VHH binders against F-box protein At1g11810. Designs and how they scored, part 49

Target 1, 377 residues: F-box protein At1g11810, of Arabidopsis thaliana (Mouse-ear cress) (q9sa94)
Amino acid sequence: MTTTMSTLPVVLVDEILARVPITSLRSLRSTCKKWEASSKTNLVGGKATARKSSHVGFILIGDKICSMKLDLNGGDDFVDTSVNQVSAFDGFAISQLFHCDGLLFCISNNHYSNYTLMVCNMYLGETRLIQNRSLFESYQNFCSYAFGYDSSKNRNHKILRNNSVSGGYEIYSLKSDSWKDLNVDLEKSIHLWRLGSVSLKGNAYFRVIKVIEEGVWEYNLLCFDFTRESFGKLLSLPFESLGDEGEGIMVISCVRDDHLAVLYQRDTLGIWISTEIEPNKVSWREFLQVDLATLDGFPDVFIAGRFIVDEEKQVVVVFGQETELDLNHGNAFIFGRDGYFTSFTVGDAPPEDFTSYVPSLVSLQIDKTGKRKARDD
Below, E stands for the ipSAE of ESMFold2; O stands for the ipSAE of OpenDDE; V2 stands for 0.75 times the mean of E and O plus 0.25 times the DockQ between their complexes.

## First folded at step 15 (VHH)

Design g28 (from d23 with S31D; framework vhh_8emy_2; at its last look DockQ between E and O 0.68; V2 from the best seeds 0.75)
Fold by ESMFold2, look of step 15:
Structure g28 (fold): chain B 377 residues (1-377), chain A 123 residues (1-123)
Amino acid sequence: as target 1 above (377 residues)
Amino acid sequence: QVQLQESGGGLVQPGSSLRLSCAASGFTFSDYAMHWVRQAPGKGPEWVSSISGSGGSTYYADSVKGRFSISRDNPSKTLYLQMNSLRPEDSAVYYCARSYEIHGEYYTPFDYRGQGTQVTVSS
C-alpha cells in the first residue's frame, strides 16, 4: 500500500535529527566565531603581523561530508588545516553537495532506494527532507541539480532538477514544499555538467558545453535565475576553449558571496574572477596564471576540482580530483605568484567536492498550517 | 549522421535471458558515455544502465541491478545489455542513448537516435 511511501520521510528526518551531534554544531559555531574574530583582529593589528586568512566550509571526501577549517598563515607552515567528519550524516553516502545562503543541499544514495535529497542548516542543526515525486523512478545518477533562492523578502529557496533521460526540468520550492514542472527555453546544443552548479547571490551557475558541430564544442557559462525561473543567455569566458579537443578542464567556484571565479587548466592553470556577474552578463579580471610545466614535483596527471581563491594572500587552493597521487604529494595544492607552489592532504582520499560556508540564521521552512500537510488518502 | 540501432529484442517467457545490441555510427563511439533506456506503453522513459566511454565504470537502476549487465566493444562500436531473469515488468521498448563525457564527467541530457527494440516477457 501507500503506507510505506508516506512514512519514509518521517523515518529519515528522525534518523537525521538523532544523528546531529552537539559537538559538531558547537565545533562549527566555534570555528566561525574564531574566523570572524581573527579577521577583525588582523585588520586592526599593527605592521609586520603574520596575517592569517581563514576559510571554513564543507568538503566531500569518500562520500562523507567533513567540516574543514583552512588557515593560510603569513610565514612558515603556511597551511593549517582541520578536517572532521560530520557524524550527523553517518549512514548516508553523499554524492553531491551544494551550498546556498547558509543552507547545505545534499544528495545521498541509501541502500535499495533512489537518491535521498536533504536541505540542512548545519549552524542551527535543522534538516529537511525533500520529497521525491516517485520513489520507484530510476533517477539515481542522472539528474542534474541546482540550489538557489528568489528575490522575495524572505527568500524562497528552490531546487532545480534536470532529468537526463527525458530532458525535462522540475523546480522545488521550500515554501510550498512541492515540485512543479518547468518549461525551459534552452537550445539542444547546450549540455550541462551533471554534478557542477555553484550558487551565487541566489542564482545558479553551470559549466556547460555548446556543441557547434558533432564532436566540436566549447565551454560556456550559464545562469539559472531562480526569481524568473529561467535560464539566461550563454555567458562568455575569459579563455578560448574551441579546439580544446577535450583536453582543457574548466572549474567554477565562488569568491566569498560576491563573485564567481573560473579556472581553466591545460598546459597552464589560469584563474579569473568576475567583476560583474548577472544572469545575462559577465565581466572578468585575471587573478593568477601558472605554467604547470615549470613546477618541479608537480604530478604528471592532475585534474583540478573545486578551488578556493584567497585574494589577501594572492593564492588559489585547488583540490585534486581523480588523480594518481604521488606518495610525497597531498590531495590539495596551493598556487601563488612567481611560481609559488605547495601541497597538503585533506583526507585519506581526494576530495570530491567543496563549498565554503558562512553561517546564517536562515531557518528551514516548515508548514505553519496543517492544511498543506493534510494527506488525501 | 549519428545513428544508433538497437536489436536483439523478442518475446520470451519469465526467467529467460536476452542480449540486446546497439550498433553506433557517425561519431567517435569511445568518446561518449552510453546508456540503456526503456519505455513501456503509457509510461515515461526509464533509465536502465550506463557505461563510461572507456567501459571502466558501470551503473544500474535498482530495478535491474544484479540481473542486467551492460558492456561495450569500442572497436566494433557496439553497446550491449545482457538481461537475465527477465520479469513481466521488464517488458518495454529498449533504446540506447549517448551523452557527452569529458574528463570522466557526464553531461545532460541524453541523445536518442534509434527506433528501439521491443522486449516482451509474457506469462
Scores: ipSAE 0.680, ipTM 0.864, lowest interface PAE 1.1, mean pLDDT 76
Fold by OpenDDE, look of step 15:
Structure g28 (fold): chain B 377 residues (1-377), chain A 123 residues (1-123)
Amino acid sequence: as target 1 above (377 residues)
Amino acid sequence: QVQLQESGGGLVQPGSSLRLSCAASGFTFSDYAMHWVRQAPGKGPEWVSSISGSGGSTYYADSVKGRFSISRDNPSKTLYLQMNSLRPEDSAVYYCARSYEIHGEYYTPFDYRGQGTQVTVSS
């Protein structure tokens, strides 16, 4: 079933409506009856409704993409969560989910036998299947991906892919619907996390390790600039992470569309938010420090996978994997200042990814007017 | 110094079996994901199989799935590839390679590989 505007989760519709200027609301209402109905309920008047600490986005639960609304404004029940499977991806087993500028980049893995790359505009209900090059099968399982766009007026969205075997890079352009080899040199001591790229302002930021010597490494950030199609300098983190002294867990996330956040989990949980971030420069401010040993009910074994920062509520929601608990439930933890700690369940499995959603008007239709020069391979 | 040394290759008939070995040294073997890749003449390197540091997770290319089996012995620092039902198209130099694995997460690229062992399947 093709995802249409009418099949979008209500929570997403509400979010879209909340973000659209009043002047455009009429146009949005005319989209479908569902949108009209939603708009009527949300039309509560001009009052700057207190920016509800509501987070709306897409999550990957198991191999399914779901929409999620996380409301942190609850009284006694601090957390109201709604999760709905997105039907647009029915029949696909999704292994990775990326978000950039309102577009979703998804990798489908049918039991490691057939990888499908797709870009989706959930707002427009459009999906583009990306054709793989002939060499793709040779290394597809261990590729690291990044999703971004260039600084052109129409923002050309691009996908970066690493060849784990050869160490090379290739880049896909949405505008040209084509792959090309990218001649970028990354130091041999730098290794990219396979799943760890986050898109921010058109660039992608990788969780990386810098190998200092054999068996000794540290976490770093690495930006890929999709405008220049080059890597920036290694970006320093606000914590020390030598692998030989105890391996912490580093996770990166976006704070809205403006900042990058880093989580570092060891004996303590630290969260930092970028104050300034560029491909070659970053500054950090500390957001939260939590001693995990002091928290009653925190599991003995927890691996942070994704997290959301709510600056309004001054809390962090962390999604992760508990090794000792029933793998059949996705648990999330909320950490706040002054020892605030609570948990809630998200679906039937731990979420593997979360991305905040902003609607996009970028069409994924290929302008047939451009002559596919048949690359005569 | 990191060293990977492949062995067990040879000339075999279609339908036969081979077992490749890769001896690792110079690093903590169990801390790394291990991989088999192959390169046929005139072709680029092809990923074949991977195994996690603990050995708990295995991955296979579609071309070898159901025929090949990857395993490892961490105490002896040895990687194995059991190849059954060999086909002419399996003919290649087979390399073992390593990559970083941290907290069950994989990193790219493969940073070391051996000299390879020749596998030739010919009637």
Scores: ipSAE 0.864, ipTM 0.946, lowest interface PAE 0.5, mean pLDDT 86
ESMFold2 (binder alone), look of step 15: mean pLDDT 85; pTM 0.865

## First folded at step 16 (VHH)

Design j2 (from g26 with V106Y; framework vhh_8emy_2; at its last look DockQ between E and O 0.66; V2 from the best seeds 0.73)
Fold by ESMFold2, look of step 16:
Structure j2 (fold): chain B 377 residues (1-377), chain A 123 residues (1-123)
Amino acid sequence: as target 1 above (377 residues)
Amino acid sequence: QVQLQESGGGLVQPGSSLRLSCAASGFTFSSYAMHWVRQAPGKGPEWVSSISGSGGSTNYRDSVKGRFSISRDNPSKTLYLQMNSLRPEDSAVYYCARSYEIHGEYYTPFDYRGQGTQVTVSS
């Protein structure tokens, strides 16, 4: 039987890069250079006495995808934010958002309780529906997803799915437009966070727990290698979690699409950045350590969510999880060295996910020339 | 030893009610999210409902929302599923399962320890 779905809205790059229109490949390259320069400074030549860093990407607030520009300025007005709902996704309730290779993978629950998997190239204005194996299965609500690509010449983008009910794994290939069952050899003592993975250089990284004995576990990091279609070994973390009895909070993020960053929160907030990261190998360096208990005016209850590392400003931006928000504080914090912190508000609800964006020329159409694109007229 | 034991199933007429129970032992019950999953003959297992460790968050599959109610009693280490307005398509073996819940986030996969309890709604 051939299944069909409603035509999805066309997603245009202009909504992502709300600063400039996109009219050609030459214009896009110029825009990308301006975007990169804006993330570090507004001054040509590198003689700025105050640097401005800019972070641009997509953020999930409630069930809506929003574009976000976050400017880290010098001086008293350290942060300036711009958050705009992406109108192309009106009518969708987005529950999860992934970014890989300039593509967004979105999991949507429509207001009709339908579940839609889609991949979007916002620069090319292309959207591709990912066909479910069965319309009568509800596994989208209880699946863990990862998005990545293999090392083939033209990169085959793939989606990993783990069904929490059955424990089984499936992998989807964009090139073949099909799912297949995947047998994995993963110890039963390893449990994956159901709702989250982070893509880096084509592979996906999971926060996991390793159960030592009943009720005793520790955090670990695990990579899914999309080329081999298998998990790697448990990767070492730069912190101890086995004495924390579930009180510590681990969060994962990317830095400039080059490195993985990990945050660990107890009485202190520690951030490390990978110096090497591969499916079976990791090395870490310390980026920032903050003693939260010593911060004057810091909220009594704070739980770290997604975060952004700014190496130039030597700060981290951490979105708070809404568990016991004080009305005297925003939903986002900037931490720096020497006890520096400040807070601000992003959107009208706490952000639930964030991904940076890099424009992509990857075509979502199935052909052998997807790497090469026609020029504008 | 971790144990989960389902009970309360039976043969009933359409429109009837049943209350399923899941007795837990050998672990700190309130530290885990709990789930009901059902499996009809010739079909794959399907999720029915979930409840957080505190009992403060519940979710239901669309086809049972408004008819089924999940609850837990942490002092007695018992999970419940109240099933009202039963239909023939609700006939299945019902299982309870646990999953780690850390800072409100669930881990995968679900952990099953019981034999399930049969619910049959005659046409």
Scores: ipSAE 0.714, ipTM 0.880, lowest interface PAE 1.0, mean pLDDT 78
Fold by OpenDDE, look of step 16:
Structure j2 (fold): chain B 377 residues (1-377), chain A 123 residues (1-123)
Amino acid sequence: as target 1 above (377 residues)
Amino acid sequence: QVQLQESGGGLVQPGSSLRLSCAASGFTFSSYAMHWVRQAPGKGPEWVSSISGSGGSTNYRDSVKGRFSISRDNPSKTLYLQMNSLRPEDSAVYYCARSYEIHGEYYTPFDYRGQGTQVTVSS
């Protein structure tokens, strides 16, 4: 019997799929019905088992969205990294990138005057351009964005943004393809990080500062619940941060799709992972503490931008910038419990907005009635 | 108490220049990013320019690039906007506003703004 693509063992197909770049998954779907079915099954069944050993996602380098595969399966010092520019975004200068449930939300800044919002399903090869409302257009570059979904059966994905001047909020729904004003009550003492939030289980978590008094603030987390369309309570962090006594750098990231991780860099680099996280409650466990001053070969000045936690390998990959080096290069450092392991260069700019990617079957098409096309089961 | 006070506006002819000032008090000026926004009659507020706390980073609206220059003097706690080659479409009330900046990152919202200064460009 002649071995054809359609007669390959499922195990082999799974292995192939696991090794195919995320940007090529669309092409794989067209190979044969069996592969498409297998691809769908693997996506729905969470059998991302084969991908458990690799970190696959999208990253913003400069104004370019890139796919990144990070394999840490080599010995303690072996890192295999592939970074490729995603052609789907050619012609766009991307300023921000968000990920939620296999969808990408990106903001394109065309010369600081015209912002284009777009949602992309890279697996399906679909892109939706979101029309801006005039009221927020003039301040879009200063707005903080969040991307999430509600608890409805088909997960309605939504975008939250604030007005930098008025403090007002509006929310976009993919399902309705429309914006609405959102009357949410946020304390005046709370300020949101301009570059947005991290999505986790449909909710968004903002890095925020709570102003205690003029010039004195502390880091906190703030959750936006896209189901209730409301903010939760301020969530305390597992470290002390006071802006007046030497503020550290705080970064937040997802650990897979289950937990939130926080990085705090001051004299030491600390990483904590949430054990339980809800809109109004969080608990933390310490994952790693590193004294940066004691690490041989570590730069004197480093600013963490993004990070990935690998719980299996018990390491963290921190992307950042070496400020003393007029080097417009993004660097990544791998830390373990035993300290510094290795470093590598990632692109020509500090990487931003790395997100782990899992393909989605959510269609971005709008039906004739103006409604989002239902998920093809 | 945090205060921002704009000055330097006026009536000028097209092609002329104005320099706006914003006097800040009641806070550590260098710890905040500063912004100019403008609002013309019948229009919503429009972002014009921003400058980091250190003054090392500046941004401009496209329509004002090459014509406007934002600067700051941290010791005197003053923000400036040099406006050259003024056009009728630049006519608006100009406001200075502040936002938190931490390690070069901006936070939202602008929590304070001034009362504004009127700029009118007319023949």
Scores: ipSAE 0.795, ipTM 0.918, lowest interface PAE 0.5, mean pLDDT 86
ESMFold2 (binder alone), look of step 16: mean pLDDT 83; pTM 0.839

Design j3 (from g26 with I102L; framework vhh_8emy_2; at its last look DockQ between E and O 0.64; V2 from the best seeds 0.70)
Fold by ESMFold2, look of step 16:
Structure j3 (fold): chain B 377 residues (1-377), chain A 123 residues (1-123)
Amino acid sequence: as target 1 above (377 residues)
Amino acid sequence: QVQLQESGGGLVQPGSSLRLSCAASGFTFSSYAMHWVRQAPGKGPEWVSSISGSGGSTNYRDSVKGRFSISRDNPSKTLYLQMNSLRPEDSAVYYCARSYELHGEVYTPFDYRGQGTQVTVSS
């Protein structure tokens, strides 16, 4: 199929990296380090000056992938945004987006309403179509996905798929270009959110609920270990969700590809960052607590979606979900300490997803031996 | 305790209509997303349609879009599937299922409780 699918979309990331000189592929690591450093602080002469923090990634607005640059400044006009639709995907309706190791896993249908699974390296302009295994392809419409890699030499990237209809699991290996059935030992009381997981250090983390009895449940966190190809234990959360008659909202995100962050919303908005995280162990530290009920001028209706933690500025950026939002506020909010908040608008509809992005040298090409080619690190 | 009971199937001619019902009891019906799934002999189960707990959001498999309509009546705890312009390939046992839904997000897997209702469309 790889040779017959040469018309797959190719994405250029030059708009995101426009001010970063890249003269060779081996300089990419140095460029990424400079980009990371420039988002934290800036020294000029004998005095340190405040420097903007920058967050670069991709967002899903409706069914379109957009690139985003979000700058958090140190004065008036605290936030600047740049959002541009990625035209290479114009013929596709993107329904889900995952980022891992600088690769983007996209779920799309074409104008014939067929679902297509793609892995993209947007820096290298490489796209790989993932063959769907389902007999009638119907299961991909109601599947839960995760994207990660194992600990093997040169990392084998993998896709986990759970079918909502049957409850069955499959795993795809990019190295072998094939799916296999996966026997999973998971309690029936555990239910996974169908549309989301996040990848961290090669493993995937799911927001789940644990059902205690009919109509009584609590949030939990669950890791899928792509090396062992199995789920870990339920991981403890730093907040209590059992007995939440108001149905609090839990969201997860990554911080600098090193840690998970968890957001829990009720009348307060709490954000915690992991201090240790692995498939069977987690420790948390508090990052921010905001009492939404006491914020003067805050809208009465707000549902948190994906979020970005900025440790330098000590704020979180939270995108609203697709529910009716207050027309006097944007679709994204910045919360800080001591009751600070502000809002701004990104895109012409509430974003459905966001992933940070770090350029990658991982090649998606398959050599004549059927193996993925190694690239310079 | 928790019960789902499908009904309304039958033997019909191509181009006919049928209306399936799913009676629910033993749980807070409006708190769950509801689904129709069908299974033909010798084939795996196939998703047909879904509806949110409030009834405000619906989705359909492409092969039934425009022909089938899912709805629910939360006061009577009943899920419906209106099937128009039936084709022989729609022949199957139809099941209703529930799933947890929190803030518009569906959790997996689906929960089945009934024996299903047979729909047969003779050529």
Scores: ipSAE 0.674, ipTM 0.860, lowest interface PAE 1.0, mean pLDDT 77
Fold by OpenDDE, look of step 16:
Structure j3 (fold): chain B 377 residues (1-377), chain A 123 residues (1-123)
Amino acid sequence: as target 1 above (377 residues)
Amino acid sequence: QVQLQESGGGLVQPGSSLRLSCAASGFTFSSYAMHWVRQAPGKGPEWVSSISGSGGSTNYRDSVKGRFSISRDNPSKTLYLQMNSLRPEDSAVYYCARSYELHGEVYTPFDYRGQGTQVTVSS
């Protein structure tokens, strides 16, 4: 019996799928109906379990979106990393990258003059360009963005952005392919980090600072609920961050699709993971504390930018910048509980906006009626 | 109380130069990125230029690159915009605005802006 691609054992197909670059999944699904079906099943069944041992996602290096595969299971080599530029974004200078539910939201900035918003489904090979409502939106470069979805049956993916000048908000809906004004009020003392809202369970979480008094501020989290289209209460962090200029650096990341992690870097590097998280409530558990001063070979000056938590290996991978040594290289540092420390180079620039990727079947096509064609799972 | 007061605007001929100033008070000036925004009649606000809290980083709208220069004096809490080779299309009310900056990162929104100064470029 001639072994064909269609006659391969399911286990082998699964293994192949697990090893295929995320950028090749589209091609893979077109190989045969069986592979497509298997791919879909693996996507729907959460059995992306096979990829549990590796961190696969997208990362912004400079102005280029790259795919990244990080394997922490290596024998002699603790880390096996592959980074590849994603050709789908050729010609675009990407300034921001967001991920939500297998979709990428990207902002392209052509020298502060023309902004292009795009949502991409890398699995389906679909891209939607989002049209701005007004040519007068000249301050898009200063907007803070969030990407999420509502609790509707087919999940309506939405984009939130603020008008930095007016303080107003608007929200884009993929289903309606339209923007609307959103009347939400934040306290004047609350400032949103312009870059790097994190999507979790359809909601978005912002790193924010609350100004207590002039020169005194603290970090907080703020959730935007895309179902209610409203902000939650300020969420307290598991560390004290009251300070002024020069105080600690906070970074947020998702742990899989279930939890939020926070990194706080000051004299020590602390990582906490949410145990429960809702728009108005959060609880934390400590994951890791590292005294950076005790680490041999660790740079004197390091600024954390992004990080990945591997709960299975009990390590954290922190992408950051060594400001004094090499501004032209992106480095990653791996920290373990037992004082384990290693590093590797990621690219030619500090990496930003790393996000774990799970393929999505959400179609970005708009039907003639102006409605998104929902592909039935 | 936070105050931003723009000055230096006026009526000038094309090709001429103006220097705008924004006097800041009531806050830690160096902790904020500062911005110039302009609004022409019938148009929405337009970002013109930004400068980091330290003054080490500057950005410009493409249409003003090479002509405009943003600077700041933190001790005097003053923001400047040197505008050279002015064009009729530069005519607008110019506002200074602030945004909080932490570790070189900008936070939103622009939570305060001045009353503006009128710049008119006409032959």
Scores: ipSAE 0.772, ipTM 0.903, lowest interface PAE 0.6, mean pLDDT 86
ESMFold2 (binder alone), look of step 16: mean pLDDT 84; pTM 0.845

